# Miniprotein binders against q56419, part 36

Target 1, 326 residues: q56419
Amino acid sequence: MEGRTLEEVQEEVFKRHGVLVPKKELEDLAKALEEAGLLLTEKVEARLKEEEEKLKRERPMRLAGLSYPEGEREARAFLEAFRASYPGEGEEARVLLMPHLEPSRVPEVYGAALAALEKTPPPERIYLVGVAHRPLKEKAAALPVPFQTPFGPALPDLPALQALDALLPFELFNTPLAFREEHSLELPLFFLKGRFPEARVLPLLVARRSPELGEALKVVLRDFPGLLVLAVDLSHVGPRFGDTPLTRTLAEEARRRDLGFLERLAEGEPEAALAFLGANPTRIDGVEVVASLLPLLRERKGKVLAHRLDLEAPTLSAVGAGTLVL
Below, E stands for the ipSAE of ESMFold2; O stands for the ipSAE of OpenDDE; V2 stands for 0.75 times the mean of E and O plus 0.25 times the DockQ between their complexes.

## First folded at step 21 (miniprotein)

Design i5 (at its last look DockQ between E and O 0.54; V2 from the best seeds 0.67)
Fold by ESMFold2, look of step 21:
Structure i5 (fold): chain B 326 residues (1-326), chain A 85 residues (1-85)
Amino acid sequence: as target 1 above (326 residues)
Amino acid sequence: DELALEFLKWFIEELKQEIKEVKKELKEGDPEELEEKLKELERMVEGLFKSVLLAKGDPEELKKLSREIEKLKEEIEKLKKELEK
């Protein structure tokens, strides 16, 4: 809150709400906000710069010991357990859609992704496209550094990333802090690095649809072939997401929307998949990624391998996840 | 952390109200005063942007706040262009 004093905040609160907050309570709040990084001060600016400089060298694991094991041996056993959760066979993927939801919530959906990777020739590189959960300066971003995993560092494909940046009308590398805690890259990467330990990675985030990104990626993929991974979740329904409590009807609509979306993608019809959602009333997460990547999805046929709408009884909410190969 | 997220939500709502006031005054108000107000709003939205980059909390809540911040940026840019006409 640059330029605002506690006195100015106190006056504004009184003006808008008719309540005079004692100066001590405002000082306690300001200190708590500064310590949480929510009040922009010289100290917070220094912390931002320090964290940003760290991320220009590497991106460390944030979820080891929480979402997956830290040790390599335990991590490999974890992968095999997840593969076993999906008893079916996969199919070769040139494009893979997989979730970024907490793995323990949808084990067979991640297992289906592993099954697809079993059928997929090891790629030289993986284009990993996640969903930004923090703001980006542009519609999309990348972080060209090693991402640590229990299987060793996932190394960036610097030539491909540089080529992509050169083709875009905006700077691709200007929001490194958005990657600091981004699970939509870290969780899928664990599975991808475990199966393709030699592949380099292009870690990408989309905040808002960018037709320019899809066109640029189509060009880059010709010179730098690899596996395209859309790391997206599907429907988000219930009170956690602004709805009334989940009902049987809302859950049925969410499942229908998820599957209809995936099936249209599997037919090579990404525009029809987006049109099917309309205003996106079940808040399918992947729409901005799909809308960005249309040139890479058109006329590419495939198969839906798995889907689950995972219910959260305590919150009366649900999140959908799926596995699609194209 | 929940208190911090609640503060961010409150601040975003306050900025929305300020933007609505600028919209109401766009054709009839003093252009110099409106330009300075828009610059102030830009600075405040930049502060929100940086705060959310460091914030802890539910990723789905943070994503929602991030989209609100991006909308505020877009709206301010639109108003700046209208003021120049």
Scores: ipSAE 0.699, ipTM 0.882, lowest interface PAE 1.2, mean pLDDT 88
Fold by OpenDDE base, look of step 21:
Structure i5 (fold): chain B 326 residues (1-326), chain A 85 residues (1-85)
Amino acid sequence: as target 1 above (326 residues)
Amino acid sequence: DELALEFLKWFIEELKQEIKEVKKELKEGDPEELEEKLKELERMVEGLFKSVLLAKGDPEELKKLSREIEKLKEEIEKLKKELEK
């Protein structure tokens, strides 16, 4: 931005995006960007550092009172209601694929996950692998701190996290700020902590496929056994994601992609699942996670318990969610 | 929040253009000048990285921006390696 006037930026933003940003808002945005680190003002750096320092102690709830109840009693009632929304029985899970979509949108899919957890012996630890919706310094990251939940803190398994870090060619404990508001961990963790209050957690994020992560985890799981949870959504289609409004044809394609992906995973063929998606035209969210965890998914047979393509009516867009047990 | 995302999108596109220009100049340009330009681009990309970390908005939009930032980093790293040859 050195040399371009805020006015030139305003014009260019308008030309490219059709949004006229008021100069004051651009100044505020430039200040906010200065404050947000584009212009690393000392103030922004101080704020970033402060937020990072907070995350060295704990990860507070961000979605309590919004996506789930803050109070423990209400949270337990919430879990029971979600379980009740799925009429089926679960199966024992060694690997659980579940959504991280807003729970109210796909209650029966979360209910299916709870049903599977009911049939699962309490694990000593949970490897919770989410999707990074913010950038990471490395392909994957972990945050080795307690995550707050209505059921008390989910405590990290530090020995297992350290063992994992030691096997990776990159620093695992990177980009703590990416975890601050990451819902792909927070939402599934609510259900997991509610069902397994004594389980330690390894909160992991994947930004890009890391074969090294899967190989390292395979080794770590021998010494540190636990439940592997893939917190991933499926297809993202419609205007919010760059498509036309949802049509029957588009919905059928999204469902075909979602189910075809899940079924191949259920057959123990994760490479076939990835190959089936090709360029991933319906934008299945979990691709990078699955691609990272191939060694852990191979030859594991399981069952698809639930699937939903949920319509967001205001945007005529839809998101796929599924529950798979392996 | 939407405004911030639009700005970030714009800035990413600007950086893409600057990277393309550096790429064109790589064979004929002053290596010292190009190194300085690449350092500045890295600084700008780091700024974007931090901005997206702090940004509010649709997680899917943030994810898209994140992927674009990653590509920018990779492109700059490639250019640096080419300049060292």
Scores: ipSAE 0.729, ipTM 0.895, lowest interface PAE 0.6, mean pLDDT 89
ESMFold2 (binder alone), look of step 21: mean pLDDT 79; pTM 0.722

## First folded at step 22 (miniprotein)

Design j1 (at its last look DockQ between E and O 0.51; V2 from the best seeds 0.69)
Fold by OpenDDE base, look of step 22:
Structure j1 (fold): chain B 326 residues (1-326), chain A 85 residues (1-85)
Amino acid sequence: as target 1 above (326 residues)
Amino acid sequence: DELALEFLKWFIEYLKQEIKEVKKELKEGDPEKLEEKLKELERLVEGLFRSVLLAKGDPEELKKLSREIEKLKEEIEKLKKELEK
């Protein structure tokens, strides 16, 4: 099927919407689209295939040297500094909610997570559930390959992943490309691997709420016990997210929603936590993850260890982050 | 990167309009033509899906696009099921 030329798309756009996208912008766009795989050129397909084939072997670090140190020694010092940023003590976690925001923005929140991990016996495996910032073919996905970290590879728990796949009504091992640059797994995994170097990992992404995932995980956790980690951010407010610049009122509302959400989770009432958010006007990131994991969160009491609404000054926007132990 | 995201947003809106047109024609249109149109829309949405997978940009913007793609897929699937009745 003869792929519509950029010119045909331009003409159609112009005819339908009266917007003439400049040819150069279209070419740049086409190139960007080609580079982005929109134009399924043979070249793009080959690149996609190559990237997918790479991801069958391992997931390389993408944020090493940017968000965290690449070298092991420096990475350990990084962990220690983050732990030091939280003055409190942790509690033993069976479930850990922690952020995936850029660590430097909310060091004490990650420090709280580390504090909790200090009180947690080394798990055999970690169920790491992140937020898909890219589309998935299914509601959730897993990547059953080693994830590179400064502390060595985080190895997948293949038996537990297979057990999970067998209980899901969809193929769990879908959309490997969504994991390639997914920071919601990479960032928390740095901290987790640093603390528990021998733990196997189940790297999971949630795009949409999947009650089936929670039910399946509940069963799998019986046979394959481990630490459940929800790598989620909280409120997203300000111009970057469609709001007015951050005001005291907007910040107070974001904090209210974040804390109200976390507190209800800490009480073992995840449905109440979701209901409290309603239409989620402050755009709490972790809603789909929590909604997917309800069976695992019910009746578990815990504690909010840390919370921060971090201002991104250049955009006058803010993102909420929290650490919760259950 | 920003241009790519803007184009993707535009393309999503285009596809939304095409889907609306198919939805309007569903009752009175030629089922074979509508099926072909839906197949084409699926192809385009799949292209969009791959593009967003490879796109660079703000993760939150990419997440937004991802949700819109999911909605498009769901709408197309609904229309296909309605056409098969």
Scores: ipSAE 0.750, ipTM 0.901, lowest interface PAE 0.6, mean pLDDT 90
Fold by ESMFold2, look of step 22:
Structure j1 (fold): chain B 326 residues (1-326), chain A 85 residues (1-85)
Amino acid sequence: as target 1 above (326 residues)
Amino acid sequence: DELALEFLKWFIEYLKQEIKEVKKELKEGDPEKLEEKLKELERLVEGLFRSVLLAKGDPEELKKLSREIEKLKEEIEKLKKELEK
């Protein structure tokens, strides 16, 4: 860099595109950027097409050697260490809520998920529902290809995915590139595939709440029974998320909201869990997934096994993670 | 990365203003000119959509940008339907 501060760079960008320029000249600037982007848009189109063609075959690991070990033996030892970080016993899960936060930051929360899986009969398939961190063309999406893991490929359940697609009012297979770097599927899948190596997977993302997804999944699950996994994080508080710096008071509020949300889900009352959050002032990540999946969560009682509000010292922020079995 | 994210944030705000202007003109503006403007805005939003699919940066910031882009796309689609009536 030229030694400029972040604010000096921001001011230069804003002046170039700026509020100090009449709107007609701003429109001319925007058109010029569009026209220059037209050449870069052709390169972007080529990159998108190239990456999309790769994703027609498989979804490769992106976090091996970073968030979990690349080798199978090391990966199995990793699972054992995480299970040991949760000293309790699990409970059989028909629905499992688990995080997608970096595993080393909340080891006992992932350990609790492993404890639950330990008590769960091996399912024929896993409905893995994560949160899209890139835009989707629709409210939800799937990618019907093998996802690579250190334990071998997690194979897609193509008949169940096809049935789901047929029941939705939109194309389910709509944004393959959104899966390319999506950690909310990759991180939970590592743990799930390690415990259930024979299960097929339905890798699903939610961008915005879709009641249609939940109704369709209710039908599909009757014909294709399996384990439903909500791979979601909880509160997001602090400057990284648009707040003031984290205080003890804000952290306690985030914990109260996380636990109140989870406890109401554990009572089989997902609508009450959503209502408890109101405007969702601590930005619980799981709201859009829960709101999509109401028909699958109603009247299903269970237990909160673990929770942590993980502090991020460099950003003066925090993210909540929990394990819930229904 | 952070500079690219700040540019994307600025561009989203620019597009919000442009959409607001179309909404204001929807009743009394020239339908042909508004239709052409909406086509231009749609192309810009699609370019923004593609840029965020390839962008590097904090996944949480990208998620926020993604939700804003999805809202812009929906707003433009609604306005196109209103104008066709």
Scores: ipSAE 0.747, ipTM 0.895, lowest interface PAE 0.9, mean pLDDT 87
ESMFold2 (binder alone), look of step 22: mean pLDDT 79; pTM 0.736

Design j2 (at its last fold request DockQ between E and O 0.69; V2 from the best seeds 0.72)
Fold by ESMFold2, fold request of step 23:
Structure j2 (fold): chain B 326 residues (1-326), chain A 85 residues (1-85)
Amino acid sequence: as target 1 above (326 residues)
Amino acid sequence: DELALEFLKWFIEYLKQEIKEVKKELKEGDPEKLEEKLKELERLVEGLFKSVLLARGDPEELKKLSREIEKLREEIEKLKKELEK
């Protein structure tokens, strides 16, 4: 795109697709592309560099006032309201699977995670493994900086992060900008920091499965014990995700696959959980994280505490969320 | 934002087709022309990578696009290595 005239683009589109796009619409597209960062102009490159430099120092809250309250007092009340939405007791977790879906959509699922944390001794550190929603240069990444929360900064465990980096066949600190808006870390972190305000954090993202990550984490966890958190959602079904409108049949299949996946994980059989999904036709979100972390999940038995397949009425779609302790 | 996401989808499909053509020509094509083509595709994919890092939109659509961009990046690297042999 850089260096091409709009007429050259127009001609290429016509040759390849048989549609002539008017020059004005191409000019509108070019403007939108620059605003979205798709034209690598000097201004866009400066913006990339500026944002990356900010993230080398800290990761600020992006969802305060949107997904959770900005102030500490209100944030603590919010946390307690979520705990109250789960009418039960948790169990101690060495490994916790919890969602990253918008908290107001699945309050009892986050409440179940809080119930598990009540039974869990405060860890020195939390290995928080989310799902990258932006591209990573490698299969996984970390960002070794404080993450801001309404409860204060979640400080990175730098020695554990450095040990992990040393064991991997790729640079762990590889894509700072992928963390800029990553809700799969920010939303679970709110709950985790609220319950464990003194714990340090290893904020990790998985884009594509990495067996090396799981092997390295097993070694690092021996030297740096802590709580492992898989911050993943489950099925994604409906038109937002490429299906026909949500039917009872599709919803029942999604729920069956969510629960079958979680139950096999609870039996200590992560390979069986992955095999159960086959081609993953309901698009369970957590498969790449589970596939990366097999050595940490094998033969760990536990319990599914909560599950919901939550409807998105505006999109006629649904997303599954669950809480599992191992 | 909607227009930008539709362009990303279109551009990814365009790049997939260009890579497919390089694969077809690998046996009999001119290695210097193919190397130049792969360098161009590499620059385009890296630009797309940076663009999605800043893009606004539905996180689930961005995730899907991100995995495709990562695959394109890996495919180009594999083809570059194969061409060097």
Scores: ipSAE 0.794, ipTM 0.915, lowest interface PAE 0.6, mean pLDDT 88
Fold by OpenDDE base, look of step 22:
Structure j2 (fold): chain B 326 residues (1-326), chain A 85 residues (1-85)
Amino acid sequence: as target 1 above (326 residues)
Amino acid sequence: DELALEFLKWFIEYLKQEIKEVKKELKEGDPEKLEEKLKELERLVEGLFKSVLLARGDPEELKKLSREIEKLREEIEKLKKELEK
């Protein structure tokens, strides 16, 4: 934004809202935004273009050394420890719902996912559907490049991605920058690649419900069979999300919503699962993904393997996570 | 990062107000001027879109911003279609 635009915005905000944002604060903010690469300057545009060009080749790890180990040996030990955190046995999955929350917060939920994967024959490909935490140009997107993992690159299934694109009313290969730091794909992919090193991947993001995506995927899955993975979190409650601090009542409601959602999915009733949430007062993250994939979830019966509502103590907030197999 | 997000929130609210004004003027305003205004708003929303793509912070806050941007885009598109009638 040119300095003129900030001044104009300042004046307009003052006129409309009676709040004078100090020019200095706006300037500092503008500078901070520019330094952060958020202002559309020539420099920022050049950076955007550079980052987009990088993403045409590969998606590098962003959370290696933070959320999971960078080294393969340590990464394998990490997988083993997470698997050990779940005392149960898994079931064969055709559809796997798993979290994308920071793994250390819900180890047993990821462990349950690993348990399910142990009972799942190695798929040729994995349809990994995450939640877009950044805006997309379309309702959904894919990034048709290798995703780096400690276990080597997760290679895209280009034929299946192309088949999917051809069936969608919008360009599937949109908004590559949305994938750059998207943890909803990176974190699940660590576990998936660790278990199925030879599987191709279709990394998909959903920003908004797209019934077209589910219908298209249903067709594509016939010709390109694979494991469908929904990488979604569940309830988000507490001050971080606009609620009061977590109380017993709020936690019970979050758990009720999470489990009620998962149980209905396990019964093969995804529409009932969505209807059960209503206005989604506990902000279940996976709603848009599930709503997009209804054709793939209908009449599939399965089992809830794990659930946790994890407290983030510093914010007195909590996030729900679950593992479901279908 | 927090400051950036606050700015983005503020800018979204600004754009919402601008869109509301265009909506009010749609019935009585100069169509050419309104079209220009909508083009400018589209440009600004595109800028906002790119900014949020590059923004760092709480993923849930970014998600909220993303949804708001989508609404802005939809509203502008609706207004453009109404202006073409």
Scores: ipSAE 0.732, ipTM 0.894, lowest interface PAE 0.6, mean pLDDT 89
ESMFold2, look of step 22: ipSAE 0.777; ipTM 0.905
ESMFold2 (binder alone), look of step 22: mean pLDDT 80; pTM 0.741
ESMFold2, fold request of step 23: ipSAE 0.780, 0.764; ipTM 0.911, 0.905
ESMFold2 (binder alone), fold request of step 23: mean pLDDT 79, 79, 79; pTM 0.740, 0.740, 0.739
OpenDDE base, fold request of step 23: ipSAE 0.666, 0.668, 0.665; ipTM 0.876, 0.878, 0.877

Design j3 (at its last read DockQ between E and O 0.75; V2 from the best seeds 0.75)
Fold by ESMFold2, fold request of step 23:
Structure j3 (fold): chain B 326 residues (1-326), chain A 85 residues (1-85)
Amino acid sequence: as target 1 above (326 residues)
Amino acid sequence: DELALEFLKWFIEYLKQEIKEVKKELKEGDPEKLEEKLKELERLVESLFKSVLLAKGDPEELKKLSREIEKLKEEIEKLKKELEK
């Protein structure tokens, strides 16, 4: 919309849709868009600059009181409740795959992750790799600042992040604003920080597969050992995601794709896991992260601890979540 | 909120169409006009990029829009390189 007049917008809408929208309605739309930050006005540019500068210093909680409790005592009880939702025992993880879906939707899947962490020696650092839900300037990004949690700030591992940045063919610290509301890091981090309060974090996002990221991380992990966490969801099926309403057949296919993907990863065969998905017809979210991290997943065997395809009745859709230890 | 997301979807489709027109003219069109058009499209895609960074809404819809924006940026860069030949 930058520099575009309302008359130009009105003309374009008419050309594309055959309906002339009254100028008053376009003016109301422009006001609503500016208030939502969608018109790049001088006010919005100032807001962008202000938010970006804040994110260069710290990343505050955005989901406290919504997805998890804000107070530390209540947050600890929350962790205990989730662990109790998975009655089994975990296994030690050098690599953990866990979801970033709203925790209340898949409590036993997060509980399985906690069970795995229970068996895992406290790491010096955690490589937390999520999925970008906002655009990134590059294929992947990091934000080298403290992330606030109810358990205190999760401090960045600056030496490891700097080493990673030095090995990549692109600037790693490229899109601070993409981290502002990124739940794929915030939700898993809550659980990880609660169990490993002393671990530093490398908060990483993948937008598009980057083989260079995986090769660089393989090098960095030699000098900076730690826990690798793939914070990813699995199948996304139904009208919310572009399908027809969820049917038993579509749900069965989504489960089959989720489990087949996880099982091949558990056999140390990440290329086979990706090949099994083909064109990814159920839109498994984790493929870009797995494709980026192939060197770290090859030949590493493990176990699927939990899986759930969670129904969204209002949208006639479903999202899969799983817990895998390697 | 819903209206804002529908506007973003419309804007993406508009940009896709404009890129398609540049591709049609790449071999036979005026290089100076095409260069100016690509600069205009680049500015518009950057505006879209910033808008989605601030946008509110369903994270899954925003992710889909984000991947489309990244693809538009890539297409524009590819066309800029082609025009330099």
Scores: ipSAE 0.794, ipTM 0.914, lowest interface PAE 0.7, mean pLDDT 88
Fold by OpenDDE base, look of step 22:
Structure j3 (fold): chain B 326 residues (1-326), chain A 85 residues (1-85)
Amino acid sequence: as target 1 above (326 residues)
Amino acid sequence: DELALEFLKWFIEYLKQEIKEVKKELKEGDPEKLEEKLKELERLVESLFKSVLLAKGDPEELKKLSREIEKLKEEIEKLKKELEK
């Protein structure tokens, strides 16, 4: 849009799409985009640069007071309550698959993750692999800065991050802005930091499947051992995601897909898990992460500790969440 | 936020059409003009990329937009490589 008037854009849209977007709507949109920092104005670029510069120092909490308590005491009580919501016992994890869904929606699934962490010796470092909900410049990215939590900052493992970067065919330290509001890291990190306050963290995002990431991590894990955490959700079904309202049939299919995926992972057959999903008609979120980490998931047997398909009643949609230990 | 996402969706569709046009012209068009057009498209996709990074909204919608941006980038890169042959 640089150099074109809104009128020219309107005319072009009309010519190409046969839709006359009212000039006022375009103006409101342009203004909204400017205010939202979406129009690359000098002001927006300056803001982007400022936000990027902030992210060179630390990643502040974005969901404190919303998804979890900001205060440490309240945060500890929160952890205890979530742990209490899962009646089972955990198992020692070398790999933990856990959700990044709003914790209040699936407390027992997070509780299962906490149960697993109770049986896990404190790792020196945690490889936390989340899902990029924003675009990345590369297939995957890392942010090598402290992540703020109610339990203090989660400090990056710079040596391990550097070792990983050196083995990747692309720059790992790309797209810092994608981490700014990424909940797929922030939410699981709350639980992880609460349980393992001294562990260093490697915050990783996957946008697209990167087999190179899994191979590189496999090498890095030899020299830099740690807990691997896959922060992924499962099926996304219903109107929010392009389906009809949730029915028993749709819910059963989502559960079947979720459990079939998790069970195959628990058997140490990640390729079979991916193949089982096929075109992924229920939109399992963690596919790209699992596909990137195949070398780390192969031949590892484990256990599904929890699963839930959680209904979002206002939209008649549902999201699957699970906890798997390997 | 919804309006912003709608615009971004629209802009993606616009870029898809532009890319299709370039793809049609690749065999018969002026290579220099096509290169310029592809450079402009890259600039626009980069703008879109930055916009989505700053956008607020449903994470799943943002994820969809992200995937569409990736496809646009890939298509442009393919066209550039084809133009260089």
Scores: ipSAE 0.755, ipTM 0.902, lowest interface PAE 0.6, mean pLDDT 89
ESMFold2, look of step 22: ipSAE 0.745; ipTM 0.893
ESMFold2 (binder alone), look of step 22: mean pLDDT 79; pTM 0.732
ESMFold2, fold request of step 23: ipSAE 0.780, 0.783; ipTM 0.913, 0.908
ESMFold2 (binder alone), fold request of step 23: mean pLDDT 79, 79, 79; pTM 0.734, 0.735, 0.736
OpenDDE base, fold request of step 23: ipSAE 0.717, 0.721, 0.719; ipTM 0.893, 0.895, 0.894
ESMFold2, last read: ipSAE 0.781, 0.763, 0.790; ipTM 0.911, 0.901, 0.911
ESMFold2 (binder alone), last read: mean pLDDT 79, 79, 79; pTM 0.734, 0.738, 0.735
OpenDDE base, last read: ipSAE 0.718, 0.719, 0.718; ipTM 0.893, 0.894, 0.894

